# Designs tried in a protein design chat: VH-VL binders against q59335. Part 1

Every score and structure here is a prediction.

Target 1, 246 residues: q59335
Amino acid sequence: MKTVLVTRPKHQAAPFVRELEQYGLSTVVFPTIEIRPVAGWNVPDLTKFAGIFFTSPNSVQFFLKHLLQTAPDELKNLQQTRVWAVGKTTGQDLEKHGVSIEPLPKIADAVNLMADIDPAEIKGQTFLFVRGSLSLGTIPELIAEFGGTCVELTVYENLPPSLEDTQRVKDMLAEGKLDCLSFTSPSTAKNFFEAIGSKELSDSVQIAAIGTTTSGALEKMGIKVDIIPEYFDGPSFAKAIAEALK
Positions, changes and structure headers below are counted from each chain's first letter, unless a header gives other numbers; Kabat numbers aren't used for antibody chains.
F, E and O stand for the ipSAE by ESMFold2-Fast, ESMFold2 and OpenDDE, each averaged over both directions (binder to target, target to binder). V2 = 0.75 x the mean of E and O + 0.25 x the DockQ between their complexes.
Where letters were taken out, [cut] stands.

## First folded at step 2 (VH-VL; framework fv_tixagevimab)

Design t10
Fold by ESMFold2-Fast, scan of step 2:
Structure t10 (fold): chain C 246 residues (1-246), chain A 128 residues (1-128), chain B 109 residues (1-109)
Amino acid sequence: as target 1 above (246 residues)
Amino acid sequence: QMQLVQSGPEVKKPGTSVKVSCKASGFTFTSSAVQWVRQARGQRLEWIGWIVVGSGKTNYAQKFQERVTITRDMSTSTAYMELSSLRSEDTAVYYCAATRIEYTTGSGTYKVTAFDIWGQGTMVTVSS
Amino acid sequence: EIVLTQSPGTLSLSPGERATLSCRASQSVSSSYLAWYQQKPGQAPRLLIYGASSRATGIPDRFSGSGSGTDFTLTISRLEPEDFAVYYCQQYGSSPPYTFGQGTKVEIK
């Protein structure tokens, strides 16, 4: 019996695991990232802020879900407040809820977003930064530099795999217990090799990529790809892996 | 590899403030936390506080919370520790050290590596 | 805060002898977050061991760490002249404050 490592986020893994197991394969689920909502925060009084910053679609999703569940009347205040988004996707998620956004930066990052704001608009004002736990401090730093105050609200965390789970996977690789490593996006591949800390694999371990984008990312990292499905979907991917491992 | 270079020795009068700088060179400053530690002559190492460079989040030891401020400037890759209301017992060598951030938790807690990169130390003497 | 207590305070030995240094924590410390440092006069501390038992880059194999829970040990299997220094243990768990022991001085007999 052959064993396949599944690196998808936990909630997306189940259908793919089911497909692989229907072919008689064993699976080990090792999510290479975990995005988790932060609990226990209260929606602040949004009228106290001169503006609100969002730098990711996740910050919008987790903030709005909590706001609509616990303080739905604050949506009106959000719609009447100045709101900045770092990129198009983040901005579109806000616009779907009737929130107007300030002009997007030409380069979708926090440095360029802040560079487009007149420091005079920041001085003496208080801003809210809705963030993830791994967000960079660019926005709070520049707000403070220009004489403003930044209140930071962490609404989600982006966790790498635990050291314990990573060590288990490293041990399985060393013991020859993993026959195939499967990747469904460039980020799952990059995060996996970052967590493992090595790109050196036994010749017996096959590398599977769901499509050409993921395969291209692996090859840029110096990783040889052994398995790519005929169609770039979950069922076709599971079939290709099963056929390669029989 | 990252290296840390601290500002030179300081002689201060009681009641004044001192600001020590710690300049990083190399490739991991933005993914690091900068730690501040002091050591009085013949005494143990005493943790003062840290700053997570990427987020700007600080944490201070209870003993120093009322008098210490830790900041950083990302454009110059420099961290700063300012200690106010100086007393003779603040006479010590002050060290910065860099730790890599491995991950964060939902409570905003950062898991860091051991202190593998240290500055050379800054002697601060408080005397009248 | 977690208090780390080192023993002995001073260890007087000759080159070639084995040194065993102890570090006891006031409450359980994950072995993943226990480190040992060497400090020579006028110098910053140097990381020797992290995660209770992993040697830092460039550290000779005569240095080893062990232990779990509240009891940790640094062993120098065969002292060399450059090993006479002060040694500190540290806990660097997921939540500060990070604390250091009071040190063990290894000196020439």
Scores: ipSAE 0.000, ipTM 0.400, lowest interface PAE 19.7, mean pLDDT 85

Design t11
Fold by ESMFold2-Fast, scan of step 2:
Structure t11 (fold): chain C 246 residues (1-246), chain A 120 residues (1-120), chain B 109 residues (1-109)
Amino acid sequence: as target 1 above (246 residues)
Amino acid sequence: QMQLVQSGPEVKKPGTSVKVSCKASGFTFTYSAVQWVRQARGQRLEWIGWIVVGSGNTNYAQKFQERVTITRDMSTSTAYMELSSLRSEDTAVYYCAAHDYWGSYEFDIWGQGTMVTVSS
Amino acid sequence: EIVLTQSPGTLSLSPGERATLSCRASQSVSSSYLAWYQQKPGQAPRLLIYGASSRATGIPDRFSGSGSGTDFTLTISRLEPEDFAVYYCQQYGSSPEFTFGQGTKVEIK
């Protein structure tokens, strides 16, 4: 029985694990991009803000789940506050909860979002920025430049894999218990090798990349790619891995 | 291995209180939320409430608000559900369920259940 | 509170047949917060589907979820003997209180 390491984000791992296991493969899940909520914050009084900014689907999901459980009456205030979202996915998540959003920027980034706002509407006003720990400082910087105040609320963290899980994977590699390492994005590849701390792998370990972008990133890091599917989707990727590990 | 282990069965007299424990292992308890659910024999699952472990913030079903308290102890990675003023209709299996962080959207870790019997 | 109504109450089928189970919400539920569970006698519930359509780890591909708004469906494409159980839907974020449906029993004909 061959064992495949799955490095994709936790919330995306399950369908891919299922595909691999249907081919008779064993799987080990080691998310190299881990997003965790920040604990212990309280939903602020949303009526005190001239507007609220969200730049990722994660900030919306962590904020709304906490709000619905700890301060559900604030949902009505959120629905009546001006709300900005950087992209379509973030905006759709807000709209599903009855939150109207300001027009989306043509280019889905914070600079273009802020460029669409009249600085006169920011001057002397206080805004809430719901963010992750690694979010860019673009929104707070531009709000300050335009004479406003930005209160930042960090609702999730981007964390490396736990030291315990990392050591387990290192031990499995050393013991020859992993036959294939699978990568679905440049970030999963980069984060994996940063977490493991070494690019030296046994010749028996195969490297699988879901597509040419991920393969190119691995090659740039000096890692040889052994498996690439014909089509760059999860089911095709699982099939290619299964065929290579026969 | 992600696991929740609950305390053993309880037999209680009407009017007393019961406190059920739920000990977490194999995942980061601090970023978890724990929900409590009960089921009387042959009946549906009934939601009692939940706790956000990191903050200690709770929310309870309106039916249980006056009688239930959910707490946690960070040092022992344990959640608790205490139900007071017990009646015969509180006889049920009580489950805790968790996910390993707030945004996972799945309660895929379940305790084995604790049978609470309220004698007539 | 949001009320979830499951139908049918009981579904009598033979192995190899398709099962279609419905869960209807009294008001709109975000698909991100809709789950399906399987429960066998004497056991804790087992998560099958989360986010209305995503299969949980280890769940066979014969199980699928669909739907949005107020109407959600769990489909078992080809019943296996081990699939005869009670199935529950749950919403866990569209309101302050989580709610379960009353269950659908899938039983052998």
Scores: ipSAE 0.000, ipTM 0.439, lowest interface PAE 13.3, mean pLDDT 85

